# Ledger of designs, part 50: VH-VL binders against q9nrl2r1430to1533

Target 1, 104 residues: q9nrl2r1430to1533
Amino acid sequence: GGVHELSAFEQLVVELVRHDDSWPFLKLVSKIQVPDYYDIIKKPIALNIIREKVNKCEYKLASEFIDDIELMFSNCFEYNPRNTSEAKAGTRLQAFFHIQAQKL
Below, E stands for the ipSAE of ESMFold2; O stands for the ipSAE of OpenDDE; V2 stands for 0.75 times the mean of E and O plus 0.25 times the DockQ between their complexes.

## First folded at step 3 (VH-VL)

Design g25 (framework fv_iluzanebart; at its last look DockQ between E and O 0.08; V2 from the best seeds 0.00; counts 0 for: pae O 9.4 > 2, placed apart)
Fold by OpenDDE, second read of step 4:
Structure g25 (fold): chain C 104 residues (1-104), chain A 122 residues (1-122), chain B 107 residues (1-107)
Amino acid sequence: as target 1 above (104 residues)
Amino acid sequence: EVQLVQSGAEVKKPGESLKISCKGSGYSFTDYWIGWVRQMPGKGLEWMGIIYPGDSDTRYSPSFQGQVTISADKSISTAYLQWSSLKASDTAMYFCARGKYDYSGTYYFDYWGQGTLVTVSS
Amino acid sequence: EIVMTQSPATLSVSPGERATLSCRASQSVSSYLAWFQQKPGQAPRLLIYDASTRATGIPARFSGSGSGTEFTLTISSLQPEDFAVYYCQQYDSYPYTFGQGTKVDIK
């Protein structure tokens, strides 16, 4: 690939990644660190994966992009109890996303 | 292919100003941080600071805050490092590098420029 | 700032032998630790990130381990092209400080 302009999807991903509460979502969960994660989560996804998909223009509709982001949060809430730092971060980041997604 | 290409070697005198450049290609320039690293002759690597070309958010090491200016022109996928008044102690190799994301918006440097040698002497 | 301390300063190793390099952080950097290789007249090259993940194109003989404050880079069987200076760097908190480097030279 070459240098290209930042799309709306790309911009939103950048904003999500730069958010203080993005740390649980930056990359896929390590099976070594969390041995049972993939026994529970069957459709793993993270911001680095979503960003890659955006860069490759794999999202044809905004709804597809939104679905992946929502899946990312859904996975977090499915695996992490609500009183965990991960779930709390996810709650805040998702709220931020919902506001920003209105621009799509 | 991701590439960072830096401007050529510079020979300057104390008190002179200087601006060196780092041009990125092969990726979305505005989506990754660009960092600058100093390496004085025969010494190790020193983290100077980083810039996010997308919005020009810039972070400096305390050691380099106020000593240099980091900037970027996203329209030509280029980052800059500049001095208003060079000192002999600024003599060093300067590398630019691409940074990925972490929880604070930056990460490790995965691709590096070839370096720009800056020599400052009277 | 977080101080990164590498040891030894110089490591003399014969080709084919195992090389073990250490990197210590003044405070925990979790797994936000990278290793770089630099040869004379060249830019640094990323070897390991996230303490133990090998970068693309890096030979299997390079491995990283550790977390928190103690990290290790291991070269299982040193090749002629591996003689260089190695740096660790933390990216847990600004500034993203480097270690002072370990020079691996031929014994």
Scores: ipSAE 0.008, ipTM 0.662, lowest interface PAE 8.7, mean pLDDT 91
Fold by ESMFold2-Fast, scan of step 3:
Structure g25 (fold): chain C 104 residues (1-104), chain A 122 residues (1-122), chain B 107 residues (1-107)
Amino acid sequence: as target 1 above (104 residues)
Amino acid sequence: EVQLVQSGAEVKKPGESLKISCKGSGYSFTDYWIGWVRQMPGKGLEWMGIIYPGDSDTRYSPSFQGQVTISADKSISTAYLQWSSLKASDTAMYFCARGKYDYSGTYYFDYWGQGTLVTVSS
Amino acid sequence: EIVMTQSPATLSVSPGERATLSCRASQSVSSYLAWFQQKPGQAPRLLIYDASTRATGIPARFSGSGSGTEFTLTISSLQPEDFAVYYCQQYDSYPYTFGQGTKVDIK
């Protein structure tokens, strides 16, 4: 329960966006460029969507924010084979997120 | 409030270069697409291309690829449309518009700039 | 490229009447279809997106329907301020394309 500070979620999203490994996560995968993506991934999400939800005060609990970030990584690992640059970037960014999320 | 403000009208000669601007405010500029749409005098709307300012991912209509350059400067929340050498046929109203994502990874234009009139004549 | 064809080119209706505007795509665009209103000297204004979702601040008299290749914009109880050109636009495939427009004249 309870409401967490909007600035804490915003700061964490800003740090994720600025990370060198954020490139696969900045915006939704294009159905035009990757036509089979939305046949496989049923709950698409990206950092720009998460940031919008933060700015609209849609996260009432830190766990809801964390769940959306983890969904983003889960989608990455579900779609992309482990040896791809996307999966490797996701692995490193997820580790960074786990360290930062301890501050929430 | 979300607002897109475009640069003022331009009167140019054929062969001159030009760069017009579209400044976003009231939202996170790097999290939405910016598209450019041309409207020739008395004609309908033509999609020219789009840019995602967060990573500079750019897509052009085949009709405009090689004729214009779309760019953005996220430090000042401004997108640009540029010609290296204008032609009389470039005379038109140019609109910028914000592209709001759809959950299938496509986007629609939800807010528009007021337009920049470009007149190219000798 | 996907060609968007609008009909009629011009529609003349009396205030309070229902106006129906059609938009046809040369191939399926699923529901990735938007409708815009443009008044003389102004920028286009988004009315409908995803074929049937009304944009924020748009009056309830505007409604959209259809999917695939056939789409309709309906304006119930037309008002004098609805004098404008209406454009449909597909955003299913690149390049994004607009219809040629339907001009709505109030009698």
Scores: ipSAE 0.643, ipTM 0.893, lowest interface PAE 1.6, mean pLDDT 92
Fold by ESMFold2, look of step 5:
Structure g25 (fold): chain C 104 residues (1-104), chain A 122 residues (1-122), chain B 107 residues (1-107)
Amino acid sequence: as target 1 above (104 residues)
Amino acid sequence: EVQLVQSGAEVKKPGESLKISCKGSGYSFTDYWIGWVRQMPGKGLEWMGIIYPGDSDTRYSPSFQGQVTISADKSISTAYLQWSSLKASDTAMYFCARGKYDYSGTYYFDYWGQGTLVTVSS
Amino acid sequence: EIVMTQSPATLSVSPGERATLSCRASQSVSSYLAWFQQKPGQAPRLLIYDASTRATGIPARFSGSGSGTEFTLTISSLQPEDFAVYYCQQYDSYPYTFGQGTKVDIK
């Protein structure tokens, strides 16, 4: 029953997840695979967490959603040197995000 | 409501293949790990391995590496545990469980399937 | 591989009494420890994660404590539905090993 409205946040997250450069951001960085990550990154976030927050209606304003997405990229650039595959993917996905975010 | 529903009990002979399933519902299937846990008759729990269906990242316990295949089909929200050639020692209860990453980058099982009993005898 | 050792193997307790279950890791697992309850013929149920945080819907009589290598699950007033097998699991390092279990029986 009932009608669940498709949110703009949900649409944008789905587009980010489907982008070819999303692979560093789909899930939280594994502490086991990358032992020092959580010594450096204090506010970890990933697309799966952001998607869960959208599904639970935890974002009240577009700015809150945008802040989590930008935090995700900031963490990537803080941890990864600019020449890494992760940082290059982050740069391309962030550019895509900025274009798509104009639709909010 | 989060649910993990496993396929039914299996009775097999040594040397036969088998693929059992775990279907997730009530949550975003690609956003959580699915792990497999063995419990031999009268014994404790054994962590077999885990898969992230979103990107198919798969990790095995050394005890099970090369003995089973863990896979997922995200289009139908289903994870699988597969044997190419069963042994009598594979007789056990097999559980799937949903793994949640915490903010420390580790994961723990928060919801479990009902279990699939696999019996392998000649 | 981190070995998780639970004690005692069996704990006989009267209803209304306090049960104390121990779990020891062969090396530090920090706070990455979970406790599960399993009743006969059922799947395990998550009780505690992060060593001391109760999972959603778990009664306040269940509490966890410890860090590093030594952990405790306490049931402050045992109820009839609490007679089960309890497992600890470390999730610090692969493979995420379980302890062998502690059976809590009626005395």
Scores: ipSAE 0.389, ipTM 0.844, lowest interface PAE 2.7, mean pLDDT 92
ESMFold2 (binder alone), look of step 5: mean pLDDT 94; pTM 0.955
OpenDDE, look of step 5: ipSAE 0.007; ipTM 0.668

Design g26 (framework fv_iluzanebart)
Fold by ESMFold2-Fast, scan of step 3:
Structure g26 (fold): chain C 104 residues (1-104), chain A 122 residues (1-122), chain B 107 residues (1-107)
Amino acid sequence: as target 1 above (104 residues)
Amino acid sequence: EVQLVQSGAEVKKPGESLKISCKGSGYSFTSYWIGWVRQMPGKGLEWMGIIYPGDSDTRYSPSFQGQVTISADKSISTAYLQWSSLKASDTAMYFCARTPYDIEGLDYFDYWGQGTLVTVSS
Amino acid sequence: EIVMTQSPATLSVSPGERATLSCRASQSVSSNLAWFQQKPGQAPRLLIYGASTRATGIPARFSGSGSGTEFTLTISSLQPEDFAVYYCQQYNNYPLTFGQGTKVDIK
């Protein structure tokens, strides 16, 4: 038996998932709970989708991976007013991501 | 409820132009990709292409690139499939179908239109 | 393009019996595989996605398994309404591709 090694992208996604502020980003936003979300957000994305893309080797460049993470944050700030718990969590998680992304 | 309603059957001659439609309702039309699938009489399913109606990002199967045009009008929640010059080999049932959330439309089809039968004969 | 091959082309099964349908990809599609049912005169209906996840409203007798290049759809106790053609679809790579279909006859 072999041991599966995590890629740098997978390690970063795992760190994001484990962060206290990841809760708005773990899965796609529910249309039932947030009915107007998909009228505003044109390309929805979440950490579970990004992690799956990493596992499928869909990112050929670090910039492609970073663009998807930034899209996720951009969607958060586009939909959620600045004083919401979602936007505050996004601000803190994005800052954490920028620190970790320097390793890529 | 989610519905995709397609335009009615068409009977055309080779060389004629045609544009068929697929109207989405019961969901955010600009937030889901719409794909087109061809089914030749008695044959299986062939993916033709997809469009993201929010920004008209369109991707074609290599077999259909240059053969058809896919477009969408988000103001009326309608996607289109168009031929500039039909051939007898275009005779088929054409389905529209939406994909769930994916940034590239690289996903499965969850809801389908009823199909538009296109018959092209001389 | 990734070629999807289904077998058998036709399957005749008595009501209440198990049906097993195979789908093979020419290269790995991970778990990005869906199964569809199409009845005569109707649009396809999603049964399974992600190789093994049942779509909403699909009866428990339908199950999917597999990953990589080999996939199976199992119908544990065929009902008269299960007469149909079944297609697999990969969504791992462009272009999206379907298998040629397996026709299930209940006899």
Scores: ipSAE 0.000, ipTM 0.553, lowest interface PAE 14.2, mean pLDDT 86

Design g27 (framework fv_iluzanebart)
Fold by ESMFold2-Fast, scan of step 3:
Structure g27 (fold): chain C 104 residues (1-104), chain A 122 residues (1-122), chain B 107 residues (1-107)
Amino acid sequence: as target 1 above (104 residues)
Amino acid sequence: EVQLVQSGAEVKKPGESLKISCKGSGYSFTSYWIGWVRQMPGKGLEWMGIIYPGDSDTRYSPSFQGQVTISADKSISTAYLQWSSLKASDTAMYFCARQHYDFTGSPYMDVWGQGTLVTVSS
Amino acid sequence: EIVMTQSPATLSVSPGERATLSCRASQSVSSNLAWFQQKPGQAPRLLIYGASTRATGIPARFSGSGSGTEFTLTISSLQPEDFAVYYCQQYNNYPLTFGQGTKVDIK
C-alpha cells in the first residue's frame, strides 16, 4: 500500500472506531475478564492492532487489510452466541464496514 | 502442569534427514501456537517459525523458509521440526516454545521445552 | 526484520549488587518485549513480558521498564542463582527477534 491506500485504511479504521457498535472491538479481549477466550480464538485481533498495522505500513494489499477486519468479525461470531450484545454489535458494524469498504 | 517435552539428542552426517519432536501436555494443545528456536553453540537465540496445531497453519522466519519443515500431529499433541538434508551448519540446540497471549492479546513465549541437541559432522 | 541490540555484552557484578541490562530495538516495538534468563545446559526461562510484567513465579528483584525502542532489565540485590545470560525479545512483528544476550558474570 501506497500513501493513498494508507490514508483510505486510516480513514476507514477511524470511522469504525467512532461507530456506536465498535465497543467489543476497540481493544483485545482481556484474559483476566474472559479466561477461556484465548483457548477458543487462535488469532485474536482488534481495531487498535489493525490501526497500528496501518500506521506502520504493514498492509501491502487492500485484501490484507480487509482480511484482518473480517478476522475480527469472525472471531466475534465464533466466541459469542448469536443473541449476545457483542454478536449483535458485530453484525451491525460488519454491515457498516461492507458499505464503507466498497470505497476502497 | 503445562509442559513441553522434546526428543533426545541426535548425531547425524551431512545429507541425512532428521525429524525431532516436541510433545505438549497439561493444556489444550490445539489452542496455542508452538514455535521453534535455534541456538548455535556459544551463540544466541534465533526464532525459526511457528505452527498452530489446530489447523497446521505455519509461519517461518525468512532465514529458515525452505530450510526446515514445521508440522504437528494434534492426535498425539506433538509438533515436529524436520530437515530433508542436514548440513554441518545445522549443528545446534533446538528449542520448542508455546506462544501465549498477554492481557492485550500480543503473543509471547511462556513455556519452553528442554531442548534437543543436534550434532552434524562428517 | 527488527534488530535487537543488547548492552553490555558482559556485566561483572558481585552478589548483593544491582545489575542493569539494556536492550534497543531498531524500530518501535511498543511494549511487546520479553526478557529471558538462560543458564548453561538449560532452556530459556521467561522473566518479563509486556516490557514490565513479571511472569508467574519470578522474584520481585527482577523488574523491567521502557517502551518503544529503549528497554531495561534491572536485577536488584543479585543472588548466586542469577548469574546467567539474559536475552531480550520483541514480539511486536514477525519474525520474532532476540538480542544477542548479556552475560551476567561474578566479579
Scores: ipSAE 0.017, ipTM 0.610, lowest interface PAE 6.6, mean pLDDT 88

Design g29 (framework fv_iluzanebart)
Fold by ESMFold2-Fast, scan of step 3:
Order: structure tokens, then C-alpha cells, then sequence
Structure g29 (fold): chain C 104 residues (1-104), chain A 122 residues (1-122), chain B 107 residues (1-107)
């Protein structure tokens, strides 16, 4: 662990946020707009929450960071049918993440 | 740590335009919603709307839709509240506030700016 | 729109006494209710969210309770610095709405 690991996590989150397919993942799903989301998804997470955890030094191991990103994708595929724009964006962003995560 | 700093008091005449600001510091500006709340002299609080600076998703209270414009410039961590034509009835204290989510999807205002007093008189 | 009604409008309490403030929603807001404190000339300060969860740094003498339409803010052993106006706010549905406020005066 340490400072270099935290910098790597922040760089990767910034790359994910800037990716064209990040739009479903930038912020938590609104209960007001999607009332059944929190009935189905028990551990909601989004890039803004992950970035806050990075900034607060809450990830001590790369595996903890990777687990939160994978949870985000898992939630996407659980809630959204495979043929939706959300699921398609998630599929592409997850592939991008897997390539970048090899460097962690 | 987390701070929201608003622009100074304004004295304007009816029909004039105005843009007031709210600058965030001590946190990742693009990762939190910024809301605007009006407090008329001697009255309570009224929610006006919110913006997510990361994607410019903006939501207004029906009472303020079309009356004001909320915007943000993420390059300088600043949110704005703007009037094209002020009315005497816009005289109020305007607060910006950071709106957050916890891991359960609960939403609430956690940090507030000091307020900007806007006085509109003929 | 959900209407939030607070009572009493003004509460006069001596230091060391318990203050109980009520907030009623015109329809259920589940637990999506926050309490704010506003001192003269200052911005509101978050006290309680999710009806009963204290915000960071808020003294233990502040407690919130309730769900659905009836909510209570309790200040045990009121201190001189607790002189303020208190607002409840629902965040269950848009538009977010505030109560009209309860002013707590120190006798």
C-alpha cells in the first residue's frame, strides 16, 4: 500500500469517469427517478462514491478497490436487461477497466 | 476542510440580470450535487433546484422552473444561480448546499455556503 | 407537493430542560427526513438525516425519531447555544420541501 497505490486508484477512476461509457455510473441512481432500484440492488455504488473512498484513503489493498468497481458493474447487469443502453455501456466500460486493472 | 464560498451581496434594480456563484473546495466538486435554497426576509427555507456538476444534470422545483437558471463550471469548481430579469420579489438570502448520497441511496444536504443576500428595489 | 408542518411555532425552554419539536408530513415520507438548525445570521446546519441518524459532530443530546408522517426532534438538557430556529425537510420526493420552522427561545 501507500501513496503510489492511492495515486494509481485516482488515475484509474479519472480514466473511467472520462470514458464515453461512464454516464450510467457517474452518480448513484435516484430513488425518485427509479423507485424499484433499491429494492433490487442491496449494495449500491457509483464512481463518485468510489472516488470519495479513494480520496479518504479507505482502500488499503488494490483488491478492495477492484471489488468496488466490479460491484458497480455487477449491479448494472443485475438491474438492466442486456439489450439496454446502460448494460451495453457497462459491458464496454468493464472491458476497459479489466485492461487498466492489469496494471494494478 | 469542505467549504462552499458564495459571492458577495448584490443590490439590483428590477429588470436587471444577475449571476451569483458558489465555489466548492476541500472535496471532489464533480462528484456531489449542488443545491440552491431561497430564504425570503423573515421566512423559512425553499428548495429551488440542484445540479450535478459532473454531467450537468439539473433538476428544478416547479415553483422555480423558468424563473432561474442553475449551471456549473467544473474547471473552477463553481456553481451558479442566474436571473435574466430580476423582480422585487426575488429579494432574499440565497444559499448553496452540497447534496450527498450514502451507500444506501439516502440523499441529504450536508454542507452549506454562507449565503448571498440579493436586494432588488426600485 | 408534500407539505411539512412544524409545531409549536415557538418553544420557550430553560437551560437544562428537554425540548421536543414535532414535524408532520401531508403524506408518508418513510424515513427520508432531515433536521436543520439555523442560528441568527448563519446558514442552516445539518443535525439529523434518515429521521434518526446524527450528522458528524452533532452532540448526543440531539436525537430524531419517527417514520411515515410523524417525526420528532428531541434536545435533552438544552444548552444556551441551542437557541435557534429548527427546520425539518423531506427528501422522499421532488420538490424537496421544508417545514416553516420552530423557534427555540431560552427563558
Amino acid sequence: as target 1 above (104 residues)
Amino acid sequence: EVQLVQSGAEVKKPGESLKISCKGSGYSFTDYWIGWVRQMPGKGLEWMGIIYPGDSDTRYSPSFQGQVTISADKSISTAYLQWSSLKASDTAMYFCARHTYDYTGLEYFDYWGQGTLVTVSS
Amino acid sequence: EIVMTQSPATLSVSPGERATLSCRASQSVSSYLAWFQQKPGQAPRLLIYDASTRATGIPARFSGSGSGTEFTLTISSLQPEDFAVYYCQQYDSYPYTFGQGTKVDIK
Scores: ipSAE 0.025, ipTM 0.691, lowest interface PAE 6.1, mean pLDDT 88

Design g3 (framework fv_iluzanebart)
Fold by ESMFold2-Fast, scan of step 3:
Structure g3 (fold): chain C 104 residues (1-104), chain A 122 residues (1-122), chain B 107 residues (1-107)
Amino acid sequence: as target 1 above (104 residues)
Amino acid sequence: EVQLVQSGAEVKKPGESLKISCKGSGYSFTSYWIGWVRQMPGKGLEWMGIIYPGDSDTRYSPSFQGQVTISADKSISTAYLQWSSLKASDTAMYFCARQGYDLEGSYYFDYWGQGTLVTVSS
Amino acid sequence: EIVMTQSPATLSVSPGERATLSCRASQSVSSNLAWFQQKPGQAPRLLIYGASTRATGIPARFSGSGSGTEFTLTISSLQPEDFAVYYCQQYNNYPLTFGQGTKVDIK
């Protein structure tokens, strides 16, 4: 653990950020742009928040890191109808994540 | 540590173009909005616009839309504020600032650059 | 746009005294309000965000309160280094808007 785990989380987040389907997940949904989002989604999260938590060594277990990534996808599918570009991007990025997470 | 370092003071004539910079370090540059704020001599603060460097999403104050261009180059962690044709009324201190965020998606300026003084006179 | 109005324009207080600064929004901004301190020749410094949450490294003598349209910044036991202009800013609606500032002069 420790150093190797932190490096693995950082590498995986960087790969997710660089993926073509990361655009709905790069930053938190704006309250100003989408005011009803935070009435529906009570635990908002995005890749920028997750990366900051990795850099601050806030994840003590790999399961905590995985839970935050899965929460991000769950929020996407809860808010966005299945036929939206956001939901489709989320489905592809989640599949990519599941493959990469096998290396953790 | 988080730092925003701005380019040096500029002295220009009306009609000239100008591009000033704000370089971020000590954090994930592509993960935070960068805003620009104007302060005219002896006056208060005016928000001009913001950019998210990760996807180049930009939002301008209506009073600055069309007057300036905000851009970013994520390969060198630098945001820019640009004028195609300066006016004497553009004489001001220009600050860049990073928008921190809470988990509810509210953004506020948490770190500021030192400012770039722009003087436009004939 | 939401207009932010601060009062008083200037405030003269003695060291050790309590200062109370007011900020009013022309329409509700919920708790999405920040307070900044700006000293001569310096960039603004974040003091308070979310109307009442103190930013990292900010002394306990600074406190914020309010919600909706009426907000207050309180500085208890003023220190000489608290001489500055203070700005409120709403981040509830675009465009983001600042108050005109309150100048605090320490006697």
Scores: ipSAE 0.015, ipTM 0.633, lowest interface PAE 7.1, mean pLDDT 88

Design g4 (framework fv_iluzanebart)
Fold by ESMFold2-Fast, scan of step 3:
Structure g4 (fold): chain C 104 residues (1-104), chain A 122 residues (1-122), chain B 107 residues (1-107)
Amino acid sequence: as target 1 above (104 residues)
Amino acid sequence: EVQLVQSGAEVKKPGESLKISCKGSGYSFTSYWIGWVRQMPGKGLEWMGIIYPGDSDTRYSPSFQGQVTISADKSISTAYLQWSSLKASDTAMYFCARQGYDFKGSYYFDYWGQGTLVTVSS
Amino acid sequence: EIVMTQSPATLSVSPGERATLSCRASQSVSSNLAWFQQKPGQAPRLLIYGASTRATGIPARFSGSGSGTEFTLTISSLQPEDFAVYYCQQYNNYPLTFGQGTKVDIK
């Protein structure tokens, strides 16, 4: 919690957003375009929501921030079959996240 | 304080190009969709399209696909609506609007710009 | 596209009276329905989203109801500042579509 960790969370989210594999995670899956998503995924989340939570100081512990990022990846792998471009992007971005999160 | 500020009124001739702007402030510009809505004089509202500035994902109404171009420059928190060649029938008020969201992926217009009046005549 | 039809086209009401506005969708839009208020020369203002959820800062006299294809906006005890055009809008399917508007006029 606090200003130091808030800056670290913001920096990490910005790095994730800028990554080439962030495209499936930038914004909430549209219910108009993927109607069954919300029948399967009970705790939807995306980088735009996580960034807003960082900006509003809603993460008190680094573990809370990490849990939301991991939830995002877990949702991706639950909904998308392994051979999809979404699942492949998620695998690469998650590996990148694990390297960067060692600094938290 | 969330604000969308649009560029000023335009008076143009048929065949001219035009690009109008919508600048967002008071929120994370790359985290929200921006839509464009047309209102012809004395008429109702027509959705033209939306863009997500974070990745430039753009969706158009079928009625406006190929008629206009929607773009955004996230470095200056600004969305654009552009015509390559204006027609007299493009005379209208053009609004930009931000889409808020619920946690179930439903998006609705929550904040609006003041509008840009475009008049096309010769 | 989903066609949104509003009725009546014009509603004449005195201050302090109740106004009831109708919006019908050509197919189900679930509860993905918003209501907007527009005054002359101004941008639309969000009143209700999710068919019945009042937007931040909107007075309690505005209420929305309905689901599927039939929706109602009710303005209880109409105030002078409430004379305006009201639009419904569905956000269940692309393209997003608006009703033609109901004008609430002073009697």
Scores: ipSAE 0.393, ipTM 0.852, lowest interface PAE 2.5, mean pLDDT 92

Design g5 (framework fv_iluzanebart)
Fold by ESMFold2-Fast, scan of step 3:
Structure g5 (fold): chain C 104 residues (1-104), chain A 122 residues (1-122), chain B 107 residues (1-107)
Amino acid sequence: as target 1 above (104 residues)
Amino acid sequence: EVQLVQSGAEVKKPGESLKISCKGSGYSFTSYWIGWVRQMPGKGLEWMGIIYPGDSDTRYSPSFQGQVTISADKSISTAYLQWSSLKASDTAMYFCARQGYDIKGSYYFDYWGQGTLVTVSS
Amino acid sequence: EIVMTQSPATLSVSPGERATLSCRASQSVSSNLAWFQQKPGQAPRLLIYGASTRATGIPARFSGSGSGTEFTLTISSLQPEDFAVYYCQQYNNYPLTFGQGTKVDIK
């Protein structure tokens, strides 16, 4: 269980990072570049944080890992209007994630 | 253990090109910004620029924009600082440093390379 | 750009005594301030980030305080290995800027 799940989480994160639509999610939104982001988004997260949590064995359940990925997409759709390149990338990457998450 | 290992000291003449390196190990190289900081002899620290190796997003200090090029090769976990034509005023210690981050998107230098001394003289 | 000013330029302290170093920003940097230690011939070492959070492996004798424009680094009981130059740095605005340094010297 635990060791197998950690390997699966790392593989899935790597697949998300390599996806063409990962660019809005690779790193935390810079507060210097987008000052109002953290006034709107109260639980920020990004793929680099999720990857770090996987590496530090901070996910005890697969549901906790899935919740963090879903939070990342939820934040994207909350901050970015539907017609933005960010929201469109998020929609496609979320669909990809749902297919890959069936392996967990 | 997180480590940044820089290339060795360089002695150059004005007008020559140079590329120095900073190799990261012990962490996910593509998940952290890498910055370059100059320290002229007997002086303090000056930020030059940063790069995110995962997507090659790069930001320069206005003082160094157009003076240097920052790049990274994620296949070998190495960041680079490059001059097309060195000047005597480029004589300095050059440090690379990784940026850690807080949950609110603030980035700060947490681990540093040992430095590369560059001497430019005629 | 935000100018960081440190005082004093040099602080002479005996081992076992408290050292207090000041850093001022020309405009508010919130709590986005770091403190670094640099010994001769060595790279800077992160001590404090977020104005008051100790970095991994940093002894408890180092503490940071302040917010906005005025910040303090305190070393509660100076050890021989603490004699060094200390730099503050703001990471609230581009360009990132450092103070000029405070040299902590043996009395």
Scores: ipSAE 0.404, ipTM 0.856, lowest interface PAE 2.7, mean pLDDT 92

Design g6 (framework fv_iluzanebart)
Fold by ESMFold2-Fast, scan of step 3:
Structure g6 (fold): chain C 104 residues (1-104), chain A 122 residues (1-122), chain B 107 residues (1-107)
Amino acid sequence: as target 1 above (104 residues)
Amino acid sequence: EVQLVQSGAEVKKPGESLKISCKGSGYSFTSYWIGWVRQMPGKGLEWMGIIYPGDSDTRYSPSFQGQVTISADKSISTAYLQWSSLKASDTAMYFCARQGYDLKGLYYFDYWGQGTLVTVSS
Amino acid sequence: EIVMTQSPATLSVSPGERATLSCRASQSVSSNLAWFQQKPGQAPRLLIYGASTRATGIPARFSGSGSGTEFTLTISSLQPEDFAVYYCQQYNNYPLTFGQGTKVDIK
C-alpha cells in the first residue's frame, strides 16, 4: 500500500481505540493478572501493537491489517465465555469494525 | 528518540500537596505503561505503581496504595504523581519509567526519566 | 511479594578484570528478570531484560544468564565507566521488586 492506505489504517485504529467497547483490546492482557491467558492464546495481539505496526509501515496490504484486527477479536472469543463483559464488548466492537472496514 | 522529561526539584513542608510530572516524547505515549519508582536518599529502588495512559488503568504497589495518586493526561503526553498531604518520609528521588513489552504479556522498564528530587522538611 | 537478594553488596575489581554479580529470587520468576546500572546522580539504565537479552546500545561486555531463582550479570572486561550500582528486578509478579543493589568499585 500507499500513504493513503496507511492514513486509513491509522484513522480506523484511532476510531476503534475511541470506541466505548475498546477497553478489552487497548493493550496486551497482562500475564501477571491473567496467568492462564498465554496457555490458551498462542498469537496474542492488541490495538496498541496494531497501531505500532501501522506507524512502522508493517502492513503492505489492507488484508494484513484486517487479519490482525480479526485475530484480536478471535482471541477475545476463544478466551472469554460469551456471557462476559469482554465478549459482549468484543461482539459490539467487531460489528463496528466490519462497517468501518468496508472503506478499506 | 524516546525521552521522558520530569519536572524540577521540589522543597515542601509536611501537610502540603504536590503534583510532579513526567512528559513522554518520541513514541506513542498512549501505547505504553508508565511507572513510578521511589529512591530514598542512599537507598535502593522501590516500585510505586504504573498507569496505562490510553485507558487510565492504574495499578499500585500495596505499600503505596492510598499514599499517592497516579494519573495521566494523554492530550499533552504527561503522567503525574500526586500527594494530598506530604510527610517528611516522602523525601526521595522519584523516577518515572516507560514499560516496554514482549508478546507474552510481560512488561519491563526500558526508558527512564531523569528523576525529580522531593524534599519534605519543616 | 517476591524478595530479590543480590550478592555481593560491594565488589572491588581492577580495570580489565571480570566481574560477576548474583541475584536470587525467593520464588521462580522464570526468565522475567532485568538488570539496571545506576551511576551517582543519574537515572537507572536498562542493561538486560528477559534474563539474557542485551538492551539496545549496551556494550557486548555485559551479559546475563540464569532462569528460575538464580541469575548472574557478568562484565567480561570492566571499564572505568562501569563504576556504578547494579540492580536486578523481577517483573514476573506484582508487586514488581528490585534487589538491594551491588556496588561495583573500580580499583
Scores: ipSAE 0.357, ipTM 0.832, lowest interface PAE 2.7, mean pLDDT 92

